VH-VL binders against o27280. Designs and how they scored, part 2

Target 1, 266 residues: o27280
Amino acid sequence: MDSMNVPEVLEIKRIVEESESVKTFIFSWDFRREVRPGQFVMVWDFRDEKPMSVSLIDPVRSEIGISIRRVGEFTDRVHGLSEGDLLGIRGPYGRGFELMGRDILLVGGGIGMAPLAALADEATARGMRVDALVAARTADELLFLDRLEAAGVNISTCTDDGSCGFKGFAHERLLTLEENHDMAAVCGPEPMMFQVMRILDERDVPAQLSLERYMKCAVGICGQCCLDDTGFRVCAEGPVFWSQELSRVREFGRYRRDPAGRRVPW
Short names: E, the ipSAE of ESMFold2; O, the ipSAE of OpenDDE; V2, 0.75 times the mean of E and O plus 0.25 times the DockQ between their complexes.

## First folded at step 3 (VH-VL; framework fv_bamlanivimab)

Design c1 (at its last look DockQ between E and O 0.04; V2 from the best seeds 0.00; counts 0 for: pae E 15.6 > 2, placed apart)
Fold by OpenDDE, look of step 3:
Structure c1 (fold): chain C 266 residues (1-266), chain A 122 residues (1-122), chain B 107 residues (1-107)
Amino acid sequence: as target 1 above (266 residues)
Amino acid sequence: QVQLVQSGAEVKKPGSSVKVSCKASGGTFSSYAISWVRQAPGQGLEWMGRIIPIFDTANYAQKFQGRVTITADKSTSTAYMELSSLRSEDTAVYYCARDRGYSYGLDYFDYWGQGTAVTVSS
Amino acid sequence: DIQMTQSPSSLSASVGDRVTITCRASQSIRSYLSWYQQKPGKAPKLLIYAASSLQSGVPSRFSGSGSGTDFTLTITSLQPEDFATYYCQQSYSTPRTFGQGTKVEIK
């Protein structure tokens, strides 16, 4: 079996508090194992295992970062950890983002900005113009603004309550923007992504979207993350999909399956 | 229905160049990539390269690097493949195909041109 | 480059037979594999993508399975129009590469 499927026990090198509910855990990484923005790793706290997107890729410091939002028991435990503590990491897995063109639009919501932050770093390093629409419910939930700004990203913010930037949802803000980009990368709540994708398709802007589904194995074996009608496995064929691919996915923007396999509406 | 129509058969001398065209219809040309695949007589399929018209960027197999040029005209929905310094071993049927993916994962060729026979002989 | 090896190179079968073709990658390509059918003098036709997804319009007697390095194309009941050459193709890395082909002939 591929050695990448065996969890490697790594020491938490640093912890960055991004917000009240989000922390970035930084690990030393051997870059002989290639990792791309949009890919994910399985994080194991020796009790449970969850997929997490890579939010930082730093080949110079030989580090990666994983941003984790506190949402349940597993993440509560992880958020209780300190620098020097250990976690199991296996991966990376999945299809990451592809960068093409000169101008790219990033549209992210909440923790969805995690993989997009990594993508932004690469894009700017490549000399691309990067515009980012960063959305959240409130100003306090906006992520990576300082980091993105430092990278040279042109940021537009959007909050549901209007506490920062445009008052409204990401797709509403997008409608107010007339400029088209060579491509877009989108990650966030699926209802947001669905609306954003619709607008981008109407504008004939190629878009990549990162889906979130319940993942158990991460290696395309268990089928827990299988999308209805297409048979696409989010862990194997995704999590990054082109809009043309998602247009074939009936459940996209409508429902997901929980760990028991039941349909849960968004 | 998407259709790819290629230019006609070519007979070339060694050392010369050939340029094959592939006109797309029935779909949005700029939304997809176009790959070129060749097949020598009685042999298998060989991927040569790909262009993404909207980005005007092309990638080539190392084997053909420096000798092949793939271009696209978005206004006419036409892709081109030019192969220079032709050799006898370049004798083959050349196909254009629509590539449904841009990166690895779900890349596949769902529509193909009819093929263009290129014969290289002295 | 990733090498794709098909087995067998050729086989003889009769109408109604179950036919199985295998494709092996020199390294893991996860599920990034497609199957094509080609008839003499014609362009290849897509049958299966993403290892197991059936292309629209392709008969249900065709199916694909596998992940990692080993893949299988299955025809449950061979029909007269199925006599052709079949190719697997990996889309995991560039350059895209094909298997050498499997010719299905009439017994």
Scores: ipSAE 0.006, ipTM 0.506, lowest interface PAE 11.9, mean pLDDT 91
Fold by ESMFold2, look of step 3:
Parts: sequence; C-alpha cells; structure tokens
Structure c1 (fold): chain C 266 residues (1-266), chain A 122 residues (1-122), chain B 107 residues (1-107)
Amino acid sequence: as target 1 above (266 residues)
Amino acid sequence: QVQLVQSGAEVKKPGSSVKVSCKASGGTFSSYAISWVRQAPGQGLEWMGRIIPIFDTANYAQKFQGRVTITADKSTSTAYMELSSLRSEDTAVYYCARDRGYSYGLDYFDYWGQGTAVTVSS
Amino acid sequence: DIQMTQSPSSLSASVGDRVTITCRASQSIRSYLSWYQQKPGKAPKLLIYAASSLQSGVPSRFSGSGSGTDFTLTITSLQPEDFATYYCQQSYSTPRTFGQGTKVEIK
C-alpha cells in the first residue's frame, strides 16, 4: 500500500479557543516524524485539504497543535468539529525557522503568530531571550499572549484600532522599540512583513519571514506556490525565507495571487 | 585552519582608488561574513563594513558610505574592498577579518588577514 | 554609534603582575563584546568573545567579565609575551566600534 504523502487520520484530543475566530486543534503526534517551527501540515476534512501552520510542538506530551482561523467554507466546517472528531493530517512540509544567536525578535500579525508561538517555545527552551511584537486589527484578535508571557517572552502589542497597546501598524510600533537583536522571525499579512523587513534590514538584524502562498500539492510538484521572479516554491524552498532572498522579489508585499494564479493587489 | 591572505602594499595618489583583495582558504568562505577594518599609523582600529558572501549582502559604516564597495567572489573564495576618492587621511593598514559571531554579521573577528598597507601621497 | 571607552589608555606592569583593563559602552550591548590583543606590526588576535568566552588557543590567564555597559579584561599573571595593545569591540549594533586601545608596557 502506498503511504507516501497519505494523510494520517488523527483524533482531535483538545480544542483551545484562542479568539472568536481562531481555534487550536491539538493532536497526539508520533515525533519520529519530526516537526519544526515554521513548517506546515495539510489538514484534510475528508472533503477538502488546506495548509495550516503548526503552533504547538510538544515532544514531552507527544502533542502538536494546529491553529486555524475561520475564513471560509472549509475552516467553518473544521471549526464545527468537537473533541474526539477526526481530521486527516499530512506532513510536515517546508522549511522551518533557523534559530541563531541569543536574542530573538518575533513580529507576528494575526494568525501569523501561530508558527511564532511554536518558535518562541523552542527559543526559550534553548535559553534565548525572546521579545515578541504581537499585532492585530483589534484587541480580541491578539493571539497567544498568555502562553507567551508564561514562557517568559517579553511582549509588546499593537492594534490597528488602538483597543490594546500601541495604536497603529506593527512596523510603526517596531520603530519605537530601540533594541538590537541577533535575529528576527516575522509572520503575518505580507504588506506588514514587507514593512517590518525594511526596518530590520536598516537595523542590520538578520530576518526570516514566513510566507503563505496559494498551495495545492504541498511537495512542490504543481508550481502554484511559486514566488514571482525567482521561481521559489513556498512549499519546497520555503515557507520560511531569509530577508536577503526576499529582497530580490518584486512581488513580495506588492500584490498577491488568487486561486487561479492571477496577480491582484493586496 | 582558516587563512586570509591579502594583496600587497600600494602607493596611491589623492583622488584615485584602491582595491584590496582577501583570499580565504582552509574554511567555508560563503558561510561567514568578511569585514574590513583599517588602522591609520599610530591609531586604533576602525570598522569599515562587511559582506556576507552567501547572500551577497554588504553593509558599511556611515563614514564610508558612497566611497567604499565591498564585494565577494565565491568561486575564488576572495573578498574585495575598493575605496575611492582617496585622501591623505586614508593612509592606513587595511585588514580583512572573518566574523565568528552567531553568523550573518555579529562581527567578532576570529581570523585576520596580514594587512595591506595603503599610502596616499602626492 | 555606540562609543567604547577603555581605561586606562596605557599602563606599566611587571612580569607576574595582575593587569585589569576596563571597557565601557555608551549604551547596553548585553554580552556582545570581544577583546583583541595586537602586537606591533601584527594583525589583532581575538582573546575573548561574548564578554567572557575564551577563544581556543588563548592561555587561561586571560579572562573577561561584565555585561550591559561595563566590561573587564584580566590577565592574572602577566607574561613577557603579553606586552601589547588591547582593544575591546562591540558587536551589538552597526557600525561595529572599537575602544581606543590600552597599551600594556614593561615597567
């Protein structure tokens, strides 16, 4: 029987309500299949399959967590599930974040905090000092704050509407933070990541950014997750890229692609 | 072990340029940053800039912006520093140095080239 | 720019003496400080990185300490080959900056 890239059907062990629109689904996981922060899995509801970031990697409890924002028909169906229900999981896929140095800055927007929460756990376990800038449109959408604080992460927040923390965009808050770090990890809306990357480059802070692109096969065969002028495939060469790799990509931060692969403005 | 071998001494006229080479051997050239540091006669050390060869990314001290160009040729494991619009104050020994920090420009220098004396005189 | 100030600018010492050189940063650089030794006509040599980590091949009589803004290089029993100029350098931010140097001379 062909088991290559076949989803493993797993029972939902626990569901954590992170916000009104975001739930984390926790599964038992056999860590002979290693999972790293920044990698993703394909979640199959027996009808459709979508890529989702891993937000919890806990080898001690033999658990992974997958955070899913309700944004459409597939995610509405998954959000309707209960503990004990089944989902198919393929993966992990892609390149994860590479930690370096002793001091890391995390910059996350919305659901982009999911892979960064997993990275924060690994960084603190390595004895790194972790600062996190957590951004959202409103206070109710700030994710993982209690978990990050419990891990010893130093948190700064910003919201577009000013309902919590700094009023404004993540890159505007970053300008007011006067810290140099050994590296940064960034994940969130691509326009936010572009602006944050520019500031980090000016400060000479090496940065890794996690990009979400339209994906279909998850192993790089179909080509639909390609970055414009480079031919990089998000599922194979990414989703995590160094800022230097992205500086050569004119598409980054300027437009996105619809499911048919057409360029559309952000 | 890592070795950095620089090009020989040069005598230049004001207003000209100089290009100093730094050939690396005995290590992985592309994985570490190469910095350029100069020392005027009787003076201390001054960092000029660096390049990270694997990403072809260079950064410069503001003092040298517009006059210095740092490049690398991975195929020959050689870094170059070119300083233009030379003046008498540029008379110095120029060193290349490998950065052993936590990769990508944390810049503490575990291996140094032998130095290249550059004299700017009329 | 982060200014690095060394003290003293020079000192005289005898073989066997304990020598202490200090380095102060104009703002916190956490532990991202290195110490170098330079002999006349030679390139600098790395002694200490990350404030207190001894570089491979450096004698154990050298040690570094400090964090934040105040750092110290100590030589516990000065040897004839230790007469040189010593520099601190911060690697916390760009541009990387050096202290002005401390010359250790024979008394």
Scores: ipSAE 0.000, ipTM 0.411, lowest interface PAE 15.6, mean pLDDT 83
ESMFold2 (binder alone), look of step 3: mean pLDDT 90; pTM 0.929

Design c2 (at its last look DockQ between E and O 0.79; V2 from the best seeds 0.00; counts 0 for: pae E 9.2 > 2)
Fold by ESMFold2, look of step 3:
Structure c2 (fold): chain C 266 residues (1-266), chain A 122 residues (1-122), chain B 107 residues (1-107)
Amino acid sequence: as target 1 above (266 residues)
Amino acid sequence: QVQLVQSGAEVKKPGSSVKVSCKASGGTFSSYAISWVRQAPGQGLEWMGRIIPIFGTANYAQKFQGRVTITADKSTSTAYMELSSLRSEDTAVYYCARDSGYSWGYDYFDYWGQGTAVTVSS
Amino acid sequence: DIQMTQSPSSLSASVGDRVTITCRASQSIDSYLSWYQQKPGKAPKLLIYAASSLQSGVPSRFSGSGSGTDFTLTITSLQPEDFATYYCQQSYSYPRTFGQGTKVEIK
């Protein structure tokens, strides 16, 4: 029963250009293999393999979407592909988001909005009230605004340069928003998530945060995604963690590790 | 409007120390990291170290470890860089810079202080 | 330490020229690269971050490209205010390092 751990070669059915630097790659998917918002897949370009969050889960059309920001050699190669080209996909892996209550706050930074867009679709379909704080460096990098609006999500924006919405960081905007939510889901740059988590903890809002770490096996065997002092494996016990779980993780918000395993400050 | 204002020029003797201040205004002081970069006459830019005010932690380029101390005072929105055991090679303009990439995982320095000239001579 | 090497070290150009400056890292830095402009007696000014993202308030004639080890800053129509020294800087690892600079002079 290890078929999930071998890449399945799939055809790129459709490509959506979300911004200058972000594309969503859409594949046909057999939903007998269930996918949950917050889970990830390993994307194989026949040369290298990287974890990517699922941004679209559409059982009606039998499709999943994976949003990828161009940031390096692997993602440059994937962005060079066209409709009809092939990629290997294995997964899904990891623990996804759990919905609770009636009112949910989403806080996303940059590409971190990808798994939150999938969660927003599910929350809206369940009849929840969804508020989203969407953050980016500049207006042209705000992701999924039309999709969120179409789903009935109440959107607040912030940009570093003030070109759209609040001028400043996500946690600064959060301080000016109403505190009327049953839970929150957070995904974005880890320093941003750390500061957002502190505010949500002070407000007694249950929060789930999605972490990103270097991964090799994605099934918890190799230990490359372990968090210091806890032994938590991002690929197995995460990538989505409750804020209570992260309070025990000293490295959260302070450092990451490079491929050689060295600590690198954020 | 974001602004970084540094302390004035200094002339020092070899073996002494210098402490340069960098006062920030605009935005929240703890919302970003502050780096120190120096430039010797006719030379390029050299990163010395950084402090993250919310944690109070600093890291330094190996070349300066043991001689440089970077601190921050959140109550006055001021960062400090102190360089000890000065040598003639430390003659440079010293800049502080705001690291607005902190939340995004990059060090990009979007605002810079005006610079503080430090001359080390006998 | 990651060494950043710029080319050329200096160049002469006329108003209206297309200017290209390159920066090479001693190892892959993905897209963790910024470009700065510095005029004599002034602090550096950020132009480009994340290899290709234009900083707010910077004219669109400036652009950046590249990833991995090779990066390019391009000015598509040089203006009088663009005569300055340009630096690249990597933020992939510590210590943060700058290129040695490229001086753009009036011809």
Scores: ipSAE 0.006, ipTM 0.541, lowest interface PAE 9.2, mean pLDDT 85
Fold by OpenDDE, look of step 3:
Structure c2 (fold): chain C 266 residues (1-266), chain A 122 residues (1-122), chain B 107 residues (1-107)
Amino acid sequence: as target 1 above (266 residues)
Amino acid sequence: QVQLVQSGAEVKKPGSSVKVSCKASGGTFSSYAISWVRQAPGQGLEWMGRIIPIFGTANYAQKFQGRVTITADKSTSTAYMELSSLRSEDTAVYYCARDSGYSWGYDYFDYWGQGTAVTVSS
Amino acid sequence: DIQMTQSPSSLSASVGDRVTITCRASQSIDSYLSWYQQKPGKAPKLLIYAASSLQSGVPSRFSGSGSGTDFTLTITSLQPEDFATYYCQQSYSYPRTFGQGTKVEIK
């Protein structure tokens, strides 16, 4: 197996509590191994392994950050770790985001803001204008607002309960915004992404969307993350897809597959 | 404030059909899914199906497949549940509920109708 | 179908008591679990969603925990208005399914 496919045991350098359910784990990183926003790594806690998006890329400090939402047994264990503890990291894998144009719109929901936060850093560093629509169920679940603001991102918030910003869903907020961008990057729940993509298509805004699927090998071999109609492997051809690519994927926004391979409707 | 108001109580004969309405107000309609849940007397809750007005598609529990039809009228913000070939076992209170979790991946029913009592008797 | 099993089916408690209700799924449902309170003659009321998120307007004495297959609803100090039937509900797969309910009665 290629050296990149062997987990490297890394020490958790520090932990940032982003919200009640989300933590960012910081690791030292050798940037001779390139990593791009939108790519993911496989995190190994010596019992199980899960794909996680890279949320921080800091070549100056030689660090990367991985933001993890507490959603199951694996993440429960990881959230129980402390600074100085060890995790296995292999990767990065997958196709990351591409940047084009001068003005970019980011639309993120919940933990979907993780890869978009990294993208925001790169885009702003390149001198691009970055607008971000950050959505969550409640104000307490909005992620990376301070970080985005510090980077010079123009932020619009959206919450289901109206506790912060627009009351409603991301696509509803987007409909109220008339400004067009050169491109958009979207990441979050698929139902959200589906609606956002439709609006962006109607506005002729090129859009990239990051999908989340069950991944096992991360190297395009096992087929567990294969999309039904196209045969796209989320770990290999994705996780970032252009809207034109996803338009060919029937299951997008409709259902996913669980670890047993069964269809689970959204 | 979001409210779901259902149609009134129904008394039906076996073999007939019943159609219950659920009108939403105080919020958006098309962006939220509407589920139907029933509760037989002294029993627990049973999910019947869901419609997503944006898609116009409905999912049903297998138990009711072929007997239940859920529809939505976006212009009136009203969802409907029609149950055919009624049996005595269909006697229950039928609830509509807003499914707010669809867009976030976590489904939860945050608002409920007041319920519609349907009695099936000879 | 995913089966949801609550424990206990009923319990008696006094005002001020700590009450714990458990819900077990027949398979892993990650955090796709909600808790509801229902009083006689009324529709269910959402208490907790996503396993541990408190619904707006719900008192902080209610809390949810757990992931995977085992979940817990906790009432730190039972109040008079808390005597009711509680249901867990999974939203991991279709059909959506509920626990059989736990009736909390006054001792």
Scores: ipSAE 0.020, ipTM 0.600, lowest interface PAE 6.4, mean pLDDT 91
ESMFold2 (binder alone), look of step 3: mean pLDDT 90; pTM 0.930

## First folded at step 4 (VH-VL)

Design d1 (framework fv_bamlanivimab; at its last look DockQ between E and O 0.65; V2 from the best seeds 0.00; counts 0 for: pae E 11.7 > 2)
Fold by ESMFold2, look of step 4:
Structure d1 (fold): chain C 266 residues (1-266), chain A 122 residues (1-122), chain B 107 residues (1-107)
Amino acid sequence: as target 1 above (266 residues)
Amino acid sequence: QVQLVQSGAEVKKPGSSVKVSCKASGGTFSSYAISWVRQAPGQGLEWMGRIIPIFGTANYAQKFQGRVTITADKSTSTAYMELSSLRSEDTAVYYCARDSGYFWDYDYFDYWGQGTAVTVSS
Amino acid sequence: DIQMTQSPSSLSASVGDRVTITCRASQSIDSYLSWYQQKPGKAPKLLIYAASSLQSGVPSRFSGSGSGTDFTLTITSLQPEDFATYYCQQSYSYPRTFGQGTKVEIK
């Protein structure tokens, strides 16, 4: 009978400023705790605890990187930390991405590129051809472009304002591409993922999508991360789901829940 | 470049209704939510409700529940707001606005229509 | 509903002044706050989203700060074209609500 998960207090080794609103915090990591792309960790700042994307998995340097977008009080406090400061880390948790075939498409929106950057590193290390469609509101918010290029990823960009690449949304750019991929991995705003999933289903491309839901316990006990209609818990049965699992979920792409549990339209 | 063009000004009697249109161009109509915001003369801004065209569902501020109907026609890229049982306090400029937070975690109104003046007078 | 209270309701300032407008929420709204500029007879224009992110095409003399309940819009060097009314707006919960507005007059 195993004990409850407790955070390990780790020192911030390095901070990478990925954009004005996104920083990657790098920690030493004991890889006896295996981490797979698409899994998440709970980050504890000694006041509150939030799920965060793992964006770097480097067993050679014994390092893990966690990318955090500044969006509220917790993330503001974390963004104010310096190298040498402490954070608690629990995890990893959840179901990660599974790689198949030779050709993979990554579609990422905003901070959703974080787990996909980790996946791209693993896919290229396996000798897969990797195409990435990277989306943001503006050019300055496009994440991980240099890292993806250095890894040999074929990058397409889109921005809402047209400041870099295609002017428009990720699914609009995807409609202009005529390619067959063996699989796709998608992470970003849920409405974007819904539109991208519809296109990929039409093209008969197996897709895995990573969902963000409000989470409290990370091990599936509290029920705060459940999807309507299925009882799926994002922290236990996800956050990565196959598109066929999501095709029967009326909640996906239509509404979310606020911290009080109320249905809120996207 | 996204543009929202609204229908022209209207003068209405109390107890009647008004339907304002908002035609979108320069983007994918179904990719955004469309909100309606009004401004009475000399007053601030008041959110009325929104629609998400791809789902066809709308949400309304409680104050307007039962009097407002927001719809969308994807084939013409046009949203509509209908306000019934008009009163003199409904005299305002009515704006449609694109809610770009639908695809990002932040809700904000980045493009606005030019406004439609509605005057309710006996 | 979340009430948004702006202060001051109006102010007069000279070209080149630093102008500060505050917005207080009746409960924490994290960083789900936007700022708009509205000139007479015109629709509002987005300046700042997510409390501190500058909208594309907005001059860098505009900045936003704050989180939780207290937020600030700052104009670091007021220009003649900045004469307008400014509104904050929360997007934390429904209904979306705006502050009462702050009229900035150039002396």
Scores: ipSAE 0.005, ipTM 0.498, lowest interface PAE 11.7, mean pLDDT 83
Fold by OpenDDE, look of step 4:
Structure d1 (fold): chain C 266 residues (1-266), chain A 122 residues (1-122), chain B 107 residues (1-107)
Amino acid sequence: as target 1 above (266 residues)
Amino acid sequence: QVQLVQSGAEVKKPGSSVKVSCKASGGTFSSYAISWVRQAPGQGLEWMGRIIPIFGTANYAQKFQGRVTITADKSTSTAYMELSSLRSEDTAVYYCARDSGYFWDYDYFDYWGQGTAVTVSS
Amino acid sequence: DIQMTQSPSSLSASVGDRVTITCRASQSIDSYLSWYQQKPGKAPKLLIYAASSLQSGVPSRFSGSGSGTDFTLTITSLQPEDFATYYCQQSYSYPRTFGQGTKVEIK
């Protein structure tokens, strides 16, 4: 095994509370190790290990950020940590986003905004026009709004309950937007992504989508994150896929595999 | 305002079939899933199955596999639940419920029909 | 199937009381848990989703907590309209399953 696959014990430099359920953990990073938006790292709390998207890439401050949503035992433990505490980080892994064109549309739902926030920073730094559709169940769950605004991103919000912005789902809001972009990047719940992808395909907008699957090895060996029929490994061939690739993935938007490998419908 | 309106009460003989309808209004029918949940008299809630209208696919609890069929008509925003080979134990109030959390990583039933009483007796 | 076990099955309380209902899953369900209120002759009403998120329109006296296998519904100050049966429900896997219910009765 490559030494790069051994977790590096890093100190939590800062913690940013993004919402009630989401925190961003910031670490010093040696940028001799390249990291791209859309890639993920394996976070080790010395008991368990989980894949997490990189949400902040700051070469100036030599820092990266990992945004984690509290959803279970592992994340509960991590959310209980303080600045100065230690975590094991290995990676980055996977295929990140590619930027093309001048105008980019970001469509994110919930924690899916994490990798998109990093992408937004890169895109704006490159002088691209960035429009972001940020969706959540409620206003309190909308992520990175201030950060995106500060970066010069044009933000449109969408909430299920109408507490902020458009009342409805992301794909419904997208239908009301007539402007086309050179490309789109999408990340969030698969049912959302599925609908968004369909709309973008109909509009002939090239789209990249980031999938989430249960991962163990993160290096394409264990097969835990294999997509049915195609054999795509989310950790190796993804997690970012082009819409054309996902069109061949039957399970996309319909079901996923749980940690035991059982089918779990969305 | 989102509403789910179900068909009226049914009285059925053992061995027969019942089909309950659930019409949705006040929202986009294709933007959520519809689940069916029943409740026997004085008992708890039992999930039977769910349909995702936009996919046209349904999944069922194993207990009802082969005996229950859930369908949806997008043109009328109506979901249907048909239960065959009825038994006395199927006597219950049957609810349809909207799954608005369908487009997220977890779901919940935020709107419910008024319920349809189905009585199975000889 | 994931079994949901509520405790207690019933309780008596007075207006103004703090009420706590627990729900335990037979296996970890992360935060995929919802709470419902049901009154006699009525359909269930969603109170809490994602273990701790308050449904729109639900009074703030209701709150949910927990993750993994153990969850709690809390009513900080019981009101007259809160006497009902409460159910937890897991949405982690299929089939979806409910707890057996907790009846909150007037003391």
Scores: ipSAE 0.324, ipTM 0.774, lowest interface PAE 2.4, mean pLDDT 92
ESMFold2 (binder alone), look of step 4: mean pLDDT 91; pTM 0.936

